VH-VL binders against Riboflavin kinase. Designs and how they scored, part 5

Target 1, 134 residues: Riboflavin kinase, of Devosia riboflavina (a0a087m355)
Amino acid sequence: MGIRLSGCVIHGDKRGRKLGFPTANLSIAPGVELPPDGVYSCIVWLPGQTTHHGATASVGNNPTFDDVKERRVEIYIHDFDGTLYGHELNICLLTRLRDMRRFSGLDDLTGQTERDVAQSRAMLAHHALTGLLP
Below, E stands for the ipSAE of ESMFold2; O stands for the ipSAE of OpenDDE; V2 stands for 0.75 times the mean of E and O plus 0.25 times the DockQ between their complexes.

## First folded at step 1 (VH-VL)

Design l02 (framework fv_lacutamab; at its last look DockQ between E and O 0.15; V2 from the best seeds 0.00; counts 0 for: pae E 6.3 > 2, placed apart)
Fold by OpenDDE, look of step 2:
Structure l02 (fold): chain C 134 residues (1-134), chain A 124 residues (1-124), chain B 107 residues (1-107)
Amino acid sequence: as target 1 above (134 residues)
Amino acid sequence: QIQLVQSGSELKKPGASVKVSCKASGYTFTSYAMQWVRQAPGQGLEWIGWINTYTGNPKYAEDFKGRFVFSLDTSVSTAYLQISSLKAEDTAVYFCAREGYSSGWSYYYGMDVWGQGTTVTVSS
Amino acid sequence: DIQMTQSPSFLSASVGDRVTITCKASQDISSYVAWYQQKPGQPPKLLIYAASTLQSGVPDRFSGSGSGTDYTLTISSLQAEDVAVYYCQQLNSYPLTFGGGTKVEIK
């Protein structure tokens, strides 16, 4: 059980990368219903692969300077170091971990991101043990 | 305490230029975008644009492209608004205001801290 | 551009009254709306963000609601210190347009 999404990896503001969490921004097709804003544990299928990777995803506004502040999906793929720009990714959002929040600084943001990733990993492990992974 | 302090009032002639400063303190400057809003005498609020304090990338409303330029000096946690070729209709109070980034793990929360405003008067 | 039609432009009420200000967007803005209070000679103050979330430090007599294109700011019991001009702002699309404002006075 989860929310399946598909999108092309596009460039973002790359703030996560500078914080030590390189993320992929997914361009979701117009009209696709997104889940509520928040941070999610998720799995992702890399191009050409049938096995999934664990990931942490955020759903919220796009910080780009486009004419429309589109809601976007941004994912941090666990234990992965590669470039995916221009590739189509399939993901499955599994568990909503928390609401979106404001941060007072980089330390606060970094700390929360670390906690999010840890929680995501724990949830993925739980799903694996209970057979809830697709 | 968290605050934005803007430069003092300006009186300019048409065609001149003005540069308004906005100094931030009490928080990490690059963790919040800097918005710019103006208010003509007796009028409502008008969004000029904003600048990403982390990347330095600005976004302008269409009506303000060209003569309005955002800039930063991160070493002193200061944002600037420069207006060139001033017109009488530019007469207004100009505000800077911070707003959290809506990126990755962050969410938009509106402009939660404002400068005190800078009055720019353009008169011949 | 997204137009934010704010109403009424002027409101006079008594202390203790329930006050409602409305803002209608020209298109669905998905709750990306903020409300501000501005007193004379002061900068605006954030009251509500994300349509219904109360900013820290703001009295709970202020509340926001709405979805789609229609949003409201409510003061459950108007106080003397609430005399100000109130603005809505959409944060959905550029430019980040404001409503025309509502001047609130005490009778």
Scores: ipSAE 0.045, ipTM 0.698, lowest interface PAE 2.8, mean pLDDT 89
Fold by ESMFold2, look of step 2:
Structure l02 (fold): chain C 134 residues (1-134), chain A 124 residues (1-124), chain B 107 residues (1-107)
Amino acid sequence: as target 1 above (134 residues)
Amino acid sequence: QIQLVQSGSELKKPGASVKVSCKASGYTFTSYAMQWVRQAPGQGLEWIGWINTYTGNPKYAEDFKGRFVFSLDTSVSTAYLQISSLKAEDTAVYFCAREGYSSGWSYYYGMDVWGQGTTVTVSS
Amino acid sequence: DIQMTQSPSFLSASVGDRVTITCKASQDISSYVAWYQQKPGQPPKLLIYAASTLQSGVPDRFSGSGSGTDYTLTISSLQAEDVAVYYCQQLNSYPLTFGGGTKVEIK
């Protein structure tokens, strides 16, 4: 039933809001094993809530020392425009939608992100998620 | 206004230590990594390392492991670089810089906000 | 460690000239490249990130391009205020290595 993760929101970029995809970036505890890099359909529980929201997540890397990559999880919560800085967010990664890819510019990135979100929404519309808890 | 303000210049003798401060304002301190970079007189930029401002976990370039120590005081939004056993070759301007990020499922970082620099001079 | 070889180390050009600065990585860095401008007595300023994305507030005469191991900063029409040292930086893997710098002067 998916891969459960939690983390504290460490930054969200207002540039993502200008592109229509305001995101939260999560700091995942160092000992937690992450799934393969990629873009995922997922659900998220906001702080203090037991009702989930649909989301789209990326699992990727940040440059690290001696070729060790530190991974970050970036979440776009569907239909959400609030701020969660400093709060813990609980997520469940459901379906891996694609590998990470390189982009030739902002239009390419934006177009792919729109397709990812559309695929995530479609997957979530067909999934039986009632009653799932954090 | 987002800014990083560093402590003033330091004149030290070999073998002493120094602690450079970098105070952040205008943003959530614990949401952005803090980088440290130095520039010796007449030389280029050299990456020292970074610290995760939420977890306190540092990463150092190999040449800086040992004598260079990063620390934080999140209650005052301040990062520190401490250098022990100072050598003449440590003479440089030391910068703190905030790591930025891009959105859209890719991590494209740059150092989008820089401190003004702290000159450390080590003279026998 | 990834070496960043920046060329030229120095250039002198006239106002209005097109200036190109190159940075070659010792291995593929997948467009994880930033470019900085450092004017005398000042900290570096971010110009370009992700190889080609212009930082907010940077004049559009600056542009970045490249892929793989080869990256270029271009100033389409050099201005007097562009006198500075320019640095590339790879952000693909630690240590986050800088190029050696390119000093740009007006002749």
Scores: ipSAE 0.016, ipTM 0.582, lowest interface PAE 6.3, mean pLDDT 81
Fold by ESMFold2-Fast, scan of step 1:
Structure l02 (fold): chain C 134 residues (1-134), chain A 124 residues (1-124), chain B 107 residues (1-107)
Amino acid sequence: as target 1 above (134 residues)
Amino acid sequence: QIQLVQSGSELKKPGASVKVSCKASGYTFTSYAMQWVRQAPGQGLEWIGWINTYTGNPKYAEDFKGRFVFSLDTSVSTAYLQISSLKAEDTAVYFCAREGYSSGWSYYYGMDVWGQGTTVTVSS
Amino acid sequence: DIQMTQSPSFLSASVGDRVTITCKASQDISSYVAWYQQKPGQPPKLLIYAASTLQSGVPDRFSGSGSGTDYTLTISSLQAEDVAVYYCQQLNSYPLTFGGGTKVEIK
């Protein structure tokens, strides 16, 4: 019950602006079909590992105020503190938590990110409890 | 037709206070953060802080905490900068500017629309 | 605070010249940098955001590049109307900080 993706971590594995949620930007191969824009609970396999880690993913377009030109996949790996730049990650997007939205500023973005991660953690705990995850 | 229109120039004595207004039109006021930037005569740009126009929550650079206060009147799409206990070194042009949307957790657009500036002169 | 060191502080060039302005951050800003143009008596105008994305309505002779701590603004063929002060700004961390500015003049 999930959407499987893989990609190499590029320059976005650290995030500034006092968000408290370091993220990895994934370079997804051309032609790979991405899910609808939104925030997802997901699991990640780190390089060389067979066990998974909980994560929260953002799949969205970067608006340019004139149109939307490209799609991005960003991952926050729960309780992980390390550098993954240049490594390949395998992920599985499990539950779409919400639509992408516009933010009025950094405080609005930060508050929503906190809610997204909390929701993702709860959903992954529910999946584990109900047998949807190993 | 998107614009920010600021109040007129002010000449003040040291110790007085000033309130600069920034009126937005042509867009949804609460969908963009409002930033404040100062430029002293012949000097560069200095970031003062910003305010979330939906929540009213402000954030200030350290050097501007205390005497500088941001506020809003959303009913007239206007942001305000108040400076109390004015000092000669507060003499500057004060700009408001909006910052555009972020999508997801990774994208920021800079300040795409600016007010014309309000000159505040503190002397004698 | 993140310091933005901008160079040169002044340049004088001829119409048609390629000019480059550099900006160095004291720490990695993950390409969250914007460039602004300010003409005398006017507010700044956004030229570029996210290091390399050209703002709508800005002539394509302006371009941005860079990553990590090092960023550049390039004007491929300087025009008379480009006389202005140019500023970089990091958008990565609070407080948001500007470079010291580069004054561009025509010879």
Scores: ipSAE 0.020, ipTM 0.601, lowest interface PAE 4.9, mean pLDDT 82
ESMFold2 (binder alone), look of step 2: mean pLDDT 92; pTM 0.941

Design l03 (framework fv_lacutamab)
Fold by ESMFold2-Fast, scan of step 1:
Structure l03 (fold): chain C 134 residues (1-134), chain A 121 residues (1-121), chain B 107 residues (1-107)
Amino acid sequence: as target 1 above (134 residues)
Amino acid sequence: QIQLVQSGSELKKPGASVKVSCKASGYTFTSYGMQWVRQAPGQGLEWIGWINTNTGEPKYAEDFKGRFVFSLDTSVSTAYLQISSLKAEDTAVYFCARGLDYGDYYGMDVWGQGTTVTVSS
Amino acid sequence: DIQMTQSPSFLSASVGDRVTITCKASQGISNYVAWYQQKPGQPPKLLIYDASTLQSGVPDRFSGSGSGTDYTLTISSLQAEDVAVYYCQQYYSYPLTFGGGTKVEIK
């Protein structure tokens, strides 16, 4: 079900901290097919865990710290507060919520992020996700 | 080597049209947005707009809507700015510049050399 | 539209001087500010982004500071090659807007 991806958490913009929605930037292997750009409801397995966590993912283009451009997956893990840099995450993208869009500023971005997370939570609450493994 | 190379200077009559090209090399064209900036003689920098090189979606500043049109030819890594119904006040140097526009904008880090467009009778 | 008011419009200083250029936004822009240098006959060059992050390859005599609505570009020890017009730019909100520029000359 859904689209299964894995990747290492890398340095990216930390602007999510300013919004109260810290995100993990995921480096995906070059040969892996990504879904269309957009915002997705998502589940994630943290390192060493077999239980999943809800998440909200954005799929789009993003440069790396080495100025090497690659397509990115950026995820906000619901109800998680911790450090994941350098760890490999397994994720499953479930439902595409909307297209990517440009924001008029931080307030517009914050408001949309709040709506995205709320919608993601609602979608995940109605899925039969019990027993899924990474 | 990362470069943006623009087409040569243009001298046009009022009412004509012009199409400025901006050819990218040394990076993945569709991974960065293309910004367009104008500089009238003796004046400062003025943002015209940008185009998402992956989707082709343009965004224009209000003053430039209508006569100014962005387009792409991704097969040759080239962005275009077309100005129709040219007016004397369009006389300026037109720059293309590479900039991120997928969530986190870092400013314009690579610039073309500029294309001078002169509109005179 | 966010207005960027840059001052001074012109300054003349000696080699070795500390130079400061100020940029004031008409509203808070959360450090989404870049600074550019334009030398005569050349396109602009990015010096600083995110208010205070130095672009790779730019000499460390250039620095940016500020927050909220007030931002400053500093050249700690002016060199002859720094003769240029300097522009601030906000990228907090569309349309992107530039300051009016500061022309820096050597005395």
Scores: ipSAE 0.006, ipTM 0.547, lowest interface PAE 10.1, mean pLDDT 82

Design l04 (framework fv_lacutamab)
Fold by ESMFold2-Fast, scan of step 1:
Structure l04 (fold): chain C 134 residues (1-134), chain A 122 residues (1-122), chain B 107 residues (1-107)
Amino acid sequence: as target 1 above (134 residues)
Amino acid sequence: QIQLVQSGSELKKPGASVKVSCKASGYTFTDYAMQWVRQAPGQGLEWIGWINTDTGNPKYAEDFKGRFVFSLDTSVSTAYLQISSLKAEDTAVYFCARSPTYDFWSGYMDVWGQGTTVTVSS
Amino acid sequence: DIQMTQSPSFLSASVGDRVTITCKASQSISSYVAWYQQKPGQPPKLLIYAASTLQSGVPDRFSGSGSGTDYTLTISSLQAEDVAVYYCQQYNSYPYTFGGGTKVEIK
């Protein structure tokens, strides 16, 4: 079910914190096939845990590399407030919510992020997720 | 290739209005926000605001609310800045500038118009 | 509003010199900083964005660094064509704000 990925959390959580949705940026090994760019409903397992957490993931280009296409996975873990730098996360991307799109600034990005998280929460309520392991 | 071309200089009396145009070419107009910046004679840069070229929604700095209005004509890839009830302190060069719109990292301005000088004198 | 304070306001240096311009924000701006170069009679030109990312086509003698509230633009070896006014800009929060500018001249 879904697409399973793992990666170490790297520095770069500044954007999500400003939105009120702190994100973990995952370093995914080169050569791993990623799904199409977009926003996904997602579940995540924290290090050493068998219980998953709901999350909202974005898969897209790293805006810092305008001249080099680099795809990045960013995860907002629902109802989680902690620091995960240097830790490995296991994730499962479940439902693609929308295409990646451009934003005209902070308010536009914030409003869309709020809608994405709400939709992700709703979609996760429809999945049979009990007993899934990392 | 990618260009923003602004309308020519304007000389106006106090109380008049002016409409500055900014015509984009060489890219998809609605993929980038348009920002507006002013520069008074001998002074630095001052941010007026931006407009979402896809939705038409503007955001203004507080000091520019009321008399300053952004608008668009997407059929000709043109953004406009209108200033009403002109005052002598509105004398400045007005720049439009293109902004990438993909996230928070993208509020910078990568392509600039040549500027439009607006002079307000009696 | 976030205030951006640039120093120095003016500097005069020789061709080949290392030049540094600093920009201090009144609160943390999380690397949402751009640097622009403006020559007389011209619009500003983007040099650096996201504090340290060099814009395509800009010579690599230009570099940016910093974090939190303190940011620096460096020209590693000043050239005659670098005579200009340089501005920092924060785009962390509305309204976006610019530093007061630094005028760079050749001795």
Scores: ipSAE 0.006, ipTM 0.540, lowest interface PAE 10.5, mean pLDDT 82

Design l05 (framework fv_lacutamab)
Fold by ESMFold2-Fast, scan of step 1:
Structure l05 (fold): chain C 134 residues (1-134), chain A 122 residues (1-122), chain B 107 residues (1-107)
Amino acid sequence: as target 1 above (134 residues)
Amino acid sequence: QIQLVQSGSELKKPGASVKVSCKASGYTFTNYAMQWVRQAPGQGLEWIGWINTYTGNPKYAEDFKGRFVFSLDTSVSTAYLQISSLKAEDTAVYFCAREAYGSGSLYGMDVWGQGTTVTVSS
Amino acid sequence: DIQMTQSPSFLSASVGDRVTITCKASQDISSYVAWYQQKPGQPPKLLIYAASTLQSGVPDRFSGSGSGTDYTLTISSLQAEDVAVYYCQQYYDTPLTFGGGTKVEIK
């Protein structure tokens, strides 16, 4: 069962681009309760569009940065080329892949991100085969 | 003790290949990216690229794509830079460096190899 | 590519002087800048990262400041051992790029 969120894409940390996984940060309206912290396989789409993209989302505090204190929704859109800065984005969180965790450095973060994306892709392919994805 | 130890200097002819090694010790090899930087004689620093030591995935600056290849042997905590079809303009000191971990920043090259001088001359 | 322009390229000062080196990025780099010191025959040594964070073990006479496109490395009281070439480096976007360097000498 999918959990639906929407928000405006805001400028994110460009460290994701260095890792080969550029991410979009979502600004969620005040008062909206976020789902449990974790990494999720998800699908994303622009409002009013029928094209859906597979994606991997992280929800929660990013423990890698000691001086950043806020819950974030960060999304890596699979096979997406372009920019969504300033656009509204709809997401549907499909499968929680793992708990949020602290990373010991850039390579640990990068390696886990690669595993997360691979697992997300596998789960999305499974959902497509079982008819969960459109 | 945290250190990066590089292989010795090389004198090569144009058209030859060279493989520079960078052996890490004193830390978990796969927790830090390995960066490669060159410095031509009397010139400044120039970024070649990095390799993710956990996944093996490299990233190269545009000018270094093709002839420059990064590789790893994680069983001995060693990174390699191979340059094929050497040209005179490849003459430089080649450095490996690990990416620093710090509060609010995952970048910054805090530990460097001593450098490997590669001289290409006919 | 993001270009990093250092000034001056050469600086001569006396022991005890306050020395400043400036680095200008061709675009906003959001404080993703590091400073390195390189002595002849040696690899570079990290001094400052994230524009203003002092690397462990580096003397507190070194400091970094700046934001946006303009960054400064300051040596509050120059020592003879500080003779070196200093480089700024942006790590906001790939390719990572270095400034042209500033050679600091004692008069």
Scores: ipSAE 0.006, ipTM 0.528, lowest interface PAE 12.8, mean pLDDT 80

Design l06 (framework fv_lacutamab)
Fold by ESMFold2-Fast, scan of step 1:
Structure l06 (fold): chain C 134 residues (1-134), chain A 119 residues (1-119), chain B 107 residues (1-107)
Amino acid sequence: as target 1 above (134 residues)
Amino acid sequence: QIQLVQSGSELKKPGASVKVSCKASGYTFTSYAMQWVRQAPGQGLEWIGWINTNTGEPKYAEDFKGRFVFSLDTSVSTAYLQISSLKAEDTAVYFCARDQLGYYYMDVWGQGTTVTVSS
Amino acid sequence: DIQMTQSPSFLSASVGDRVTITCKASQGISSWVAWYQQKPGQPPKLLIYAASTLQSGVPDRFSGSGSGTDYTLTISSLQAEDVAVYYCQQYYSWPLTFGGGTKVEIK
């Protein structure tokens, strides 16, 4: 599997910064088909770079007030600390880790986010080892 | 302007090894990955693999693992493909090509290096 | 592996004709397809990427379209210089795979 998407980074949910997991929200073209809702291990190419970075992606349909639907792809880029607002990102969703779920509160969300990132790192490390060993 | 220049043709016997070079010019070598593609006589294009010029990390198609090895000399903006234990089935034109922004489509191609393996 | 099937494998047309080449992927590839032109004795040249984006410097008579598993390359008005083999390529998933090629000749 591998699902390739591209999108411009837009202003998104600032909640991740407080949890230690800042996310980039991607604006996806209306005609592009998204994969099933869920959390994915992912790789991201930053503008001008051929090096991919590990990431954890959430794909979901986020309803808004006034019956306006948003197509949402949120990316936490591993080991990256910088600004990408207004930049075009290219991503590849590799492995679906879990279905989307509801959270009882911020502590529940934080704990699950930590587990998601750890699982994504493990999956990507296993994948990378296939081509990285001397 | 932007160019990939490959080494000259090679005639080898089965069991020998060959090393093909691909010298880049006109762009920042480490900002683009390098792809390798082969074309057997009268046949289509076949992907061998990809190397990240910034990290040196290679990725090979399954059929090319083992005997095919990618390497780099970033000081002279050159990528290499080495094939060991040559077989007659390795007879082909070998191309290097530049990977644009990690998307794996190839915007600039070398002229090709013909490798002929015959007894 | 994703298989890319091109049709036709060969076509012969007149200068000025509209030529269409098709490419079918064995699974959905989300428009991650490129088209290349290979003239006799030359390396391939990128024409189209992301299914429909024309590479800089490529004549406007070339265009690409499609989605899902089915993609097409169109030459709106064939020129003598367009004699070549044309290849589609998916870059949705490793290993990268090419179609078998379509040889275009002038009558």
Scores: ipSAE 0.007, ipTM 0.532, lowest interface PAE 15.2, mean pLDDT 81

Design l07 (framework fv_lacutamab)
Fold by ESMFold2-Fast, scan of step 1:
Structure l07 (fold): chain C 134 residues (1-134), chain A 122 residues (1-122), chain B 107 residues (1-107)
Amino acid sequence: as target 1 above (134 residues)
Amino acid sequence: QIQLVQSGSELKKPGASVKVSCKASGYTFTDYGMQWVRQAPGQGLEWIGWINTNTGNPKYAEDFKGRFVFSLDTSVSTAYLQISSLKAEDTAVYFCATEWLPYYDTSGLDVWGQGTTVTVSS
Amino acid sequence: DIQMTQSPSFLSASVGDRVTITCKASQGISSYVAWYQQKPGQPPKLLIYDASTLQSGVPDRFSGSGSGTDYTLTISSLQAEDVAVYYCQQLNSYPYTFGGGTKVEIK
């Protein structure tokens, strides 16, 4: 079921916090095959947990911020408030919601992010996800 | 509005130095790196290097090491390119640019300065 | 350094034509490719990022495709305003090298 990935949370762009959707940025090892770039509905397991949380993930390329280029998945964990820097997360990408795109400004970005999260929540409600392990 | 505004054109003699400025506005200066690109008359684009605006650490392409130096003044949201011991071959338009893209994981230079023409002539 | 070989260096086509510009990287670049349009006296303008994602405000006649080492920019129906020089860039590893450029003119 879905695409299983693991990665360590790294320091990243704080753009999501400005929009009210804080994200965890995962460093994915070189050579791991990622699905096409896009926005995905996703479930995530926090460190040491066997229960999952709903999430919305973006898969794409890493800019030169922090002077390090690596493949990365950026995750907004639904209904979670906390810090995960330096921790390893296990995730499962389930449904591709849309292509990545540029936005004409913060209002456009905010509106699309709200739609992405709502769509992700709706897609996750349609799946039988009980009993899945990290 | 996200904007990069560069200093005006410069006419210099060989052996002089020049300092080009690039002032950022409309975003938090230290959240995005600054890249520099050169274009000689009638030629293509050449990547000079990149500076991390948070740490101040630069990366230069091999051809631009030594005489080319990046610096920052974060109090006025400005990046600088200084070229010392100018040669005729340094005659070019110099651009600053940054990646103001929607997600941390996207790549491409979507915000550019207007360019600064540097002419080195006797 | 990763070399970006861009072809053709020049093309002349008619309004309404489909035109393609290709960039070949000397090694795999994992779709870390951007395409730019530059008109005389102006800075480059981003058209496509991440190989195939259209920049906001760019007409949908522009598209990008490719993977691995081979990438293509397509203009599905050339317009008079598309006269410009087009550049690809890889952003996979330092230095972030550009292709040599393609000058597009109308017949």
Scores: ipSAE 0.006, ipTM 0.529, lowest interface PAE 10.4, mean pLDDT 82

Design l08 (framework fv_lacutamab)
Fold by ESMFold2-Fast, scan of step 1:
Structure l08 (fold): chain C 134 residues (1-134), chain A 123 residues (1-123), chain B 107 residues (1-107)
Amino acid sequence: as target 1 above (134 residues)
Amino acid sequence: QIQLVQSGSELKKPGASVKVSCKASGYTFTSYAMQWVRQAPGQGLEWIGWINTDTGNPKYAEDFKGRFVFSLDTSVSTAYLQISSLKAEDTAVYFCARVGDILTGYPYGMDVWGQGTTVTVSS
Amino acid sequence: DIQMTQSPSFLSASVGDRVTITCKASQDISNYVAWYQQKPGQPPKLLIYAASTLQSGVPDRFSGSGSGTDYTLTISSLQAEDVAVYYCQQYYSTPYTFGGGTKVEIK
């Protein structure tokens, strides 16, 4: 079920920590098809674990240049406080919550992030996720 | 061509109201927030607030709450600033500007600006 | 509210000179700062955002630097067309406050 991806956690910006929702930025292998841009409820398997963690994922363009865009996958792992830099994560995107949208600064981003995480938690509570493996 | 075109200058008496328009073209209107900035004669820039063009949700700086109201007409890609109960100190050039392309809130900047609308309030 | 203190208010320099304008925030704004150029009778134009990222189409003689509370706009070799007022703006927290502006003139 869902869309399975894996990738190495790379250094991202530190905005997630300022919002209280630290994110892991995933380096996805070239040629892997990503799902449509959007925010997703998600589960994540940490390295060496068979148990999953709830998460909220953002799939979208990295706004670097007008004519060049690199798509990124950023994940906030619910109730997790640690470092995963350099580790491979396995994830499963389960429910698309909304389209990507532009934000008019940090306040707007913070408010929407809170809403996304709350909705993701609610969707994950509704799924039958017991026994799923990476 | 990406443009913001504002309505023409206004001369008003104290106590009147004014409505400034800002018409967008050349991009998807609802993909960018619209900010409003004021510049009094010979003075610097002052942030009034912004409106989310997708949700219609406005945010105002404290000094501008009450008399200043943002609105939208998405069908014609136009944002509006209405000022009620005009005072002499409202005399200024009013600019609209779109927020730069930011997918998750970074980077940020006002990359396209309207030409400005001069509002003069005098008795 | 976050206060942005910009310095100097005015400077006069010669073509080819290196010009620096500083902006000090009343608290850490984590690089959420933009710089704008305004010429007489025109709206402001975005030069730099995220403290150091040059906007497309802006000449590379313009650069931004800094972190925390202290930020700088540099023009490495001033040109005649650079006569303008320059403003910094923080967008870390609403209201997105501007500095007082720096008027740059040619000698």
Scores: ipSAE 0.012, ipTM 0.598, lowest interface PAE 8.5, mean pLDDT 82

